# Ledger of designs, part 5: VH-VL binders against q8wwc4

Target 1, 195 residues: q8wwc4
Amino acid sequence: STEEKPQQHQKTKMIVLGFSNPINWVRTRIKAFLIWAYFDKEFSITEFSEGAKQAFAHVSKLLSQCKFDLLEELVAKEVLHALKEKVTSLPDNHKNALAANIDEIVFTSTGDISIYYDEKGRKFVNILMCFWYLTSANIPSETLRGASVFQVKLGNQNVETKQLLSASYEFQREFTQGVKPDWTIARIEHSKLLE

## First folded at step 10 (VH-VL)

Design q1
Fold by ESMFold2, last read:
Structure q1 (fold): chain C 195 residues (1-195), chain A 118 residues (1-118), chain B 106 residues (1-106)
Amino acid sequence: as target 1 above (195 residues)
Amino acid sequence: QVQLVQSGAEVKKPGASVKVSCKASGYTFTSYYMHWVRQAPGQGLEWMGLINPSGGDTSYAQKFQGRVTMTRDTSTSTVYMELSSLRSEDTAVYYCARDYLEGYFDYWGQGTMVTVSS
Amino acid sequence: AIQLTQSPSSLSASVGDRVTITCRASRGISSFLAWYQQKPGKAPKLLIYDASSLESGVPSRFSGSGSGTDFTLTISSLQPEDFATYYCQQYDSYPTFGPGTKVDIK
């Protein structure tokens, strides 16, 4: 009978992937307003996004280097345990592709913002951030179906071929009064490299 | 036609309280947040806080926490701002201002002058 | 807190002049900036939102530009009714206002 495998897109198809659209952009603005209005008046989605981009570059580099001990204060303990096994088992070229240089992050977007209270009345915010970055890592095209290849100008003299990859990091903070105001990374996804 | 009509000018002594009203018309009252912003004579603008008229929930600037109370009456489409323990530096024009969950204000009341002097 | 500064604090201009007012934020606020006009004894009136979007009913001689930390309001040909004080306001966090720029008749 019919083998149940998804049909694969051909290499020549235009891939349109959007995390920001008019509806999602409006939702993000409303939720950012609600955070500063009700949780922390100093909260700024702009400041958060700048910090999240820096955290992504830092954490992704540490992951690629398997420096998990340095991640214990940045990434939720349960997430880090799962990542250790997955990252350690990756081929070296896939590990290298995890690292995102700050200057090569070409697009960022805010995904879902979750604002909620748990059963104890503690206040939480989860913010999903999506990052698109260029890598020179040599990843076989067989494993990265649908990935785009870009020409990158190195000064005005040379052009280099790079691949475009994406990652999603979910940040969580407890806003309950008296709790230390810090963000932890509660979920890490690297498209086509991790999960 | 959106209108925000505020109550009249007030003269108060230090230590008293003042309650300013803002009556909304020309739109769905519960769909927009109402903010209060004040302006001392000849000076700039200062945000005081907000109320969601739908549920009556509020958020106040830290400077006014403990002295300001904002309420609303959905049957009359009116918000109220009460400022207690008045000081001479509270002398200002107090504005209500409408916002659709953005943080900027498309319509303002005409202002209510509150003068605090002995 | 996001602090806003404005430059100049005041200026004198003639009808027909092109006027530019700047607003600077203490840190990046993306495009979360509004401009208001206030005439003596009147409430502020919204002119520009999202740094560059013209509010409905506002004359097209008003325009805004900028993002991040540096923003401008431009009046292309000053009219008699434009003599007022102009305020910028950020809404990336709780609202704060610039100190104002007074535009007077020369």
Scores: ipSAE 0.635, ipTM 0.864, lowest interface PAE 1.8, mean pLDDT 87
Fold by OpenDDE, look of step 10:
Structure q1 (fold): chain C 195 residues (1-195), chain A 118 residues (1-118), chain B 106 residues (1-106)
Amino acid sequence: as target 1 above (195 residues)
Amino acid sequence: QVQLVQSGAEVKKPGASVKVSCKASGYTFTSYYMHWVRQAPGQGLEWMGLINPSGGDTSYAQKFQGRVTMTRDTSTSTVYMELSSLRSEDTAVYYCARDYLEGYFDYWGQGTMVTVSS
Amino acid sequence: AIQLTQSPSSLSASVGDRVTITCRASRGISSFLAWYQQKPGKAPKLLIYDASSLESGVPSRFSGSGSGTDFTLTISSLQPEDFATYYCQQYDSYPTFGPGTKVDIK
C-alpha cells in the first residue's frame, strides 16, 4: 500500500509587493513601541495585525450577508448605521464582493496609528489596517476600473478568474483605566464598492 | 564615541534602597530612551523598565512596579534607577541600555553589581 | 508575556566551526528579534537586530535569519573571541530575553 504522501498544496503566496512607504513603516514601528511602552505592555503589533485580519474576514462576511445585528458589538453604532443603508442598497454581486475569505487575503498593511486624548482625558488608539483580498464575485469591469484581474489555478481545478479588491478598517481602543480593553471598528471602507 | 558609565558596586541589607546611576556621553542624550536590565548571577537578562528622552515618562515591568523609580538629569546626562524594599532575589548586575524607539539596545553600561545580604 | 526559548542551552565547538543557535518565540513576533553576545563579566553586545540586520562593527561571520516564531543565529567560522553566551531578545511587545546559549571551547 503505497501511502500517497499528501501533495503539499504549495499555497502560491501571491506576494503582492505593496510598496509600503518606508516612512510609514518607520512611523508604525515607533507608534507600536509607544503603545506597548505606555498603554499596554502586552500590546503586539504582530498579534494585532493577525487579529485584525481575522476580524476583517468575519466582519466583511457578515456585511455581505446583511447581518447587521451581529455587528453591533464589533462596529461603532454610527458606522454601522451608515453601512446598513449603503450595503442594503448594493446589488447582490457587490454584496458578495464585500466578503473576504481569510485564505484569500493576499496582503495586509498597517496604515496610520493615532494616539489621542479627548477632552475628558480619555486615551484612545486608532489603527488603520488595509487589506487586499481576492474575490470571485462577478463585478463588471467598468465598476472596478484599475482592479487587477488574476487567474488562479487551484490544483487540478479550472482556472478561476478573481479580482483583487482593497478594504480599509480602522480599529479603535480606549486605554483609560477601568474601561474594557476591546477593540472596536470605527471606520469601514471598501474601495469601489462602498462609496 | 558613545559611552555609558555606571556607578560602582553596592552592598545593601534587605529592606534598604539602592540608587544606580548611568552617565551617558558621546551622543545627543535627549534623543534616546534609556532602559534598565538586570541579570542575576548565572541567570538570564530581565527587563525592568524604560524612561523617555525628556525624563517625564516611564514604563516599568509589572514585577517592579511600586518598587522601581527611574529618573534622568539632562544637565548631567545621567539616568538613575532606584530600587526599594530590596530582597535577596534582587542581587544582580544592573545595566543601563540605550534605545532609539526600537525596543532593542545598541549600547550598554558596564553594569553595576548590587548585592543584597543580611 | 512572550517567552523565548533557545537551543541548545550550551554547545562545545572548535575554532573554524560553523555554529548555529536557535531561538523560538511562544507566538509570532514578525522580525522583532535581536541577538546579543555576552562575555563573562561584560555587558551584552548587540549583534543582530530585526532578525537579520547586522549591527555596525560586527563581523560578517555573524548572521541572523528567521521570522514569525523561529529564528537562527549563525557563526560561519567560529573565532577565538566568539566563545561567549548568546541571547535572543524580542521587542514586539515589552522586551523579553531568551535563556541564553553558551558556546564553549571544545
Scores: ipSAE 0.829, ipTM 0.924, lowest interface PAE 0.6, mean pLDDT 92
Fold by ESMFold2, last read:
Structure q1 (fold): chain C 195 residues (1-195), chain A 118 residues (1-118), chain B 106 residues (1-106)
Amino acid sequence: as target 1 above (195 residues)
Amino acid sequence: QVQLVQSGAEVKKPGASVKVSCKASGYTFTSYYMHWVRQAPGQGLEWMGLINPSGGDTSYAQKFQGRVTMTRDTSTSTVYMELSSLRSEDTAVYYCARDYLEGYFDYWGQGTMVTVSS
Amino acid sequence: AIQLTQSPSSLSASVGDRVTITCRASRGISSFLAWYQQKPGKAPKLLIYDASSLESGVPSRFSGSGSGTDFTLTISSLQPEDFATYYCQQYDSYPTFGPGTKVDIK
């Protein structure tokens, strides 16, 4: 498991719920090596993961605000089309729960990495990223992984109630020589809110 | 007992080519990647590229693209590195180094000194 | 490319001293860092991989720590055979090496 402490030390202490599979970790290390060895020697799974966290915070906020026009260059067109109806039909508290503040993303993990070629020899990589984040949105407490509700101390012993939610974003890039090095979000899932 | 034995020192003139060999023993040759790393006199280490001995596929550092060729012979468990169009800046000790899909090196050859002098 | 620096560039120490050497990466590399020892005229020898894992056959007086951008190699009690140059190497992308830290006898 992975455990983190907030770097700023101004936040109250949290116990990070980490869960990583040793077999999955070995597979992701091998696949990350294969990407830099054969596709792009500058590729770094660490740098990718940092960028993916930023993208998650940005895209999830835009999604919660129904700003779909701003998502057209970031999310695959077919995915965005399917999401518009689902998101606009959510209750306001569920929409608000989609947004992740970057400082409240408490855990990230790399899921599946897929390396493949299509029939024309184009080279693709898909990387699934999983995020756990805190929200103060007022929704019924439901969770897949454990504790449903967290209390966070603020300053003078006051307590703010927060919920732990998870989301999975799949990123895709074509590594074919000569192709622009862009990542597109090819799948978005917010557990219990948007699947 | 894992062992990587390299060919002997070479003295070359600018514009020539050099081919260094690295013979592996004590392990399954095709199960590990082989890398080449060089070290100029009094300087640090520089990665040149890799070869997968199973299929013979290679990946080279951009600095050496077009000048380096790595090959292998599975029947003799030997990897070769050839560097062409030599210049004085290529004077260095050249190492082969073994890796199991991680990018760090658990065994190294003894090194081959290549001196390029006019 | 991921650039590595090492500090100090050289140091002088006596047998029995505790020695620390630092390596800093230009960006986060998780724990994808190895340490090597190199004696004059010899190939590098792997000491530490994954920032803190001791390679088989390496004396327990060697230890590594750190993650992200800042890493440390420690020799708890320096021995005569430990006078050498020490290199860090990252493998989060294509391999790059630090410039080395020379440990001299005093």
Scores: ipSAE 0.610, ipTM 0.852, lowest interface PAE 1.8, mean pLDDT 86
Fold by OpenDDE, last read:
Structure q1 (fold): chain C 195 residues (1-195), chain A 118 residues (1-118), chain B 106 residues (1-106)
Amino acid sequence: as target 1 above (195 residues)
Amino acid sequence: QVQLVQSGAEVKKPGASVKVSCKASGYTFTSYYMHWVRQAPGQGLEWMGLINPSGGDTSYAQKFQGRVTMTRDTSTSTVYMELSSLRSEDTAVYYCARDYLEGYFDYWGQGTMVTVSS
Amino acid sequence: AIQLTQSPSSLSASVGDRVTITCRASRGISSFLAWYQQKPGKAPKLLIYDASSLESGVPSRFSGSGSGTDFTLTISSLQPEDFATYYCQQYDSYPTFGPGTKVDIK
């Protein structure tokens, strides 16, 4: 379960315009409707998205710190194992770039929602969330081909150069009767950092 | 023109059942969800549940679980709501409402008054 | 359940007046909010969906605004036919309604 933390109002928020496929947008809304209709009446895509954002910030920080043991309950074992190998071998600046500050997440989007039954009749929902966040990690531009560099002035602070990165986290929950209603992270992708 | 026409007013005794109908016309019946919403006299609106376009899947509010049954007849373009074990508190106007596949309601039936009295 | 409150519960206004009704959700619901008008003895009528989208056929004097937890329905110039009860409804989860705001003639 993702706990709602009060949104800290940032005085200055950078707006990143993301192009979403309108068809996917409609599909996502419909599927969100289906989730609260037939799986969990208390489900809210809004609440989920907020929780997912927090989870992303938390998990990404732990990843950057190579605290894999703390992720065992949050991330699927197979994913965690793969990540451990990949992250451990990263340069420190790349590791640092994995960490997303919640205040520096400039855009969040729902990529896709999948509702499916397995062969045993178990019910699952997967929600792919996409995050765009700013990092102060000095990653060579050659490594981050296509990444946008922004000069960010937050309030009365000095102008700081930050890079815009993206990450995708897939959240999974089993809705089978009697199963604990916990969301787990079934997939983690940090484009350009974790290949 | 989209129309939802409901059955007439009902008077029932406590413990009885009531079945309200909602006949739809003017649109593709099998493409939209139908919801039922009730309103007690002088009170607000209360969602009861929904039925999918095919009639195969329903979702009921917890309050009505076990007492409400929603069905759909495609051949007659009619949706039904049956409420059993009626109580005085069930006295209300019952509305069918078409879903725009979003969870809000663009068209409503005229309402059916159900009175439960001893 | 997401609870909705409305303010005021009732108001009196004159034809031509600007009327503002507020709806507050117990938690963030993004823009998943609709507004309905209900006249006595009649079914509710959809006015606004997605917090600010005007339903087809609804007069432009009606407008909706807000996101998150706080929403507003505005009637820019009240007409005689606008005296009614107005309800907000969220659909971020299973549908719930506000208690309604009655707009009476002054």
Scores: ipSAE 0.837, ipTM 0.930, lowest interface PAE 0.6, mean pLDDT 91

Design q1
Fold by OpenDDE, fold request of step 21:
Structure q1 (fold): chain C 195 residues (1-195), chain A 118 residues (1-118), chain B 106 residues (1-106)
Amino acid sequence: as target 1 above (195 residues)
Amino acid sequence: QVQLVQSGAEVKKPGASVKVSCKASGYTFTSYYMHWVRQAPGQGLEWMGLINPSGGDTSYAQKFQGRVTMTRDTSTSTVYMELSSLRSEDTAVYYCARDYLEGYFDYWGQGTMVTVSS
Amino acid sequence: AIQLTQSPSSLSASVGDRVTITCRASRGISSFLAWYQQKPGKAPKLLIYDASSLESGVPSRFSGSGSGTDFTLTISSLQPEDFATYYCQQYDSYPTFGPGTKVDIK
């Protein structure tokens, strides 16, 4: 029995040189500092970003499959309701384009961090995350104005043409004492697909 | 020139309290966070907590929660750290350290030796 | 809590030697790492911040590199005044320090 050595998928590291706004970067660092200082000492923006990336991949896949029931614990009810209507009406190729494979996420950026108190004195933190990912979905070029097309060679496989898409997910957590420390998705945006 | 000058060495008995001061000069005192870090003899560095520029908000390491109090006097540009219920394990050099919302420390006090002995 | 380890715990070197100290984090901390120098009876002195940024007034023979979990402090040519203990410190979460690396004269 020739144990087929698992073909080490040569992860082609696509370096997407995004222009990071230095000002936004500083703001994010300061806000992250404030979070671990006053809300949760164990909070790490690095760990959060990694978790957010995984969540994005998982949630986007479920969206593409219209498995909305499985998202009820992960996505805010109001957001999920709106998404259900929008996603259900999408063509199949657009639905497929919503799905992001974790290995095809080429860039992740932290957007705005918001810290706020509600009228009841509850403490909340919102973190906007932006993702750029490759899709094999054949979306008409007219719909994806400004999107870059890349030829990706994964290992010894044939060269595949993929399109670069972006998505924004806002994560929310309540930091009120006694509340379960769960992150929920409070907003989902897929540029050019869910407009 | 930025300077952080701490109070002198202290000798305390177990169960007592100690209050260490850190006087800042050479910069805008109300613009920087102040941290306290201690170092037991021959040991590494241990973060104790921080106080914000206004002195209204503090954050303490869990290990010291309930025993440590940090305060700030803007009129004298001085930060204080009080540690209560002292134990022999609290014998250490205590440092104040400046931070500009970064999480690392660009300036340090000279340190205050606190000895807890029966 | 994020744990930091350093390697080696101690080393002996001669003036002019290239010295490399490593710091490893228990999890990814991006570039939120600082390096300090401490001499006996003195407070720590900041050398490097953000893993690779040299603090003002620090000699160029000091350099930092790394990201994620593995970081290095390098002294390109050891000087007599460089014999000290070096600490790494992460600030991705509440601050924690490495155990230190003592650099002694050979």
Scores: ipSAE 0.816, ipTM 0.919, lowest interface PAE 0.6, mean pLDDT 91
Fold by OpenDDE, fold request of step 21:
Structure q1 (fold): chain C 195 residues (1-195), chain A 118 residues (1-118), chain B 106 residues (1-106)
Amino acid sequence: as target 1 above (195 residues)
Amino acid sequence: QVQLVQSGAEVKKPGASVKVSCKASGYTFTSYYMHWVRQAPGQGLEWMGLINPSGGDTSYAQKFQGRVTMTRDTSTSTVYMELSSLRSEDTAVYYCARDYLEGYFDYWGQGTMVTVSS
Amino acid sequence: AIQLTQSPSSLSASVGDRVTITCRASRGISSFLAWYQQKPGKAPKLLIYDASSLESGVPSRFSGSGSGTDFTLTISSLQPEDFATYYCQQYDSYPTFGPGTKVDIK
């Protein structure tokens, strides 16, 4: 569910230095085009991304708090079940690290977009969103080994007190005629936290 | 050189249909989407719809749904736009416009004036 | 539908002048904005895409800037052939156009 909360003005502008995949960028644009062309003319990848960011912040906080009941309408049942087991067993610092503040999300990227029909002829779109966010949780460096390294800057200064984490959320919507246009989270991944 | 050449001006009565053609040349016809955009006299631009490279899929603006039909003929590299149940408000210059799978238009036809008058 | 507005609706300028036209979207559209030039009796011509990318063959005096909701087309030094109507167009969703800005000779 993409609840449009008022745009919280990001108080802190941060620059994340990373690599972009131009092929993925082109694919995303093409898929976005196809979605508004043939599925929902009002669809906007920009609006979706903003909503996804908000959803990520909200869902991740609920996860960190083990409030799984509140996620039943937002996250696919099978995913939620798996998450309950994984999250419950996490140390407190890891749980805390799951939570992303919207103002500390420093980068959002659209991953793969898939359009498919199921066996019943229902139309679906899946959009993978990738988020990079800062956390004040103290996670041991060995736990984050092998993760992508990004440089986070605040103005001309480096941020040294927070850790940069990444998460991937896959959003799914059915575009079959007559179906309510709700997005659900079909997959949640927190690298190095929920393995 | 990419060229989009449209059919000539049309004068129609209310309730009639008009079919405008757009012949493409100078590029791989089956690789690009074609859109139709119209412009009433002295007014802005209005998107009508699109047709995919194969001609098998179309998307129309809600305003024209049920009245517009877009087709394409690969053998002649021609795209067609048919608008039925014409009204005086349909008086406009109709443009075909090529899309590079982005949603903006890099090449345009010269336009076809369609006048609907009693 | 995403609504676009343009400012000003019309302006008069002289050859050599710097001209700035603004386009505002009703909501954020990232950089999914194009600019077109249209002369009387002619089809629109693409000038800028992705808010700031200059189309091939378009003179460098044309430039686009902006993101989100506010966009600007700039002509650094107006030439005689630049007197025309300019339209912005968004393609974040189904295409919509601004109302146009007419640039007339002063």
Scores: ipSAE 0.854, ipTM 0.939, lowest interface PAE 0.5, mean pLDDT 92

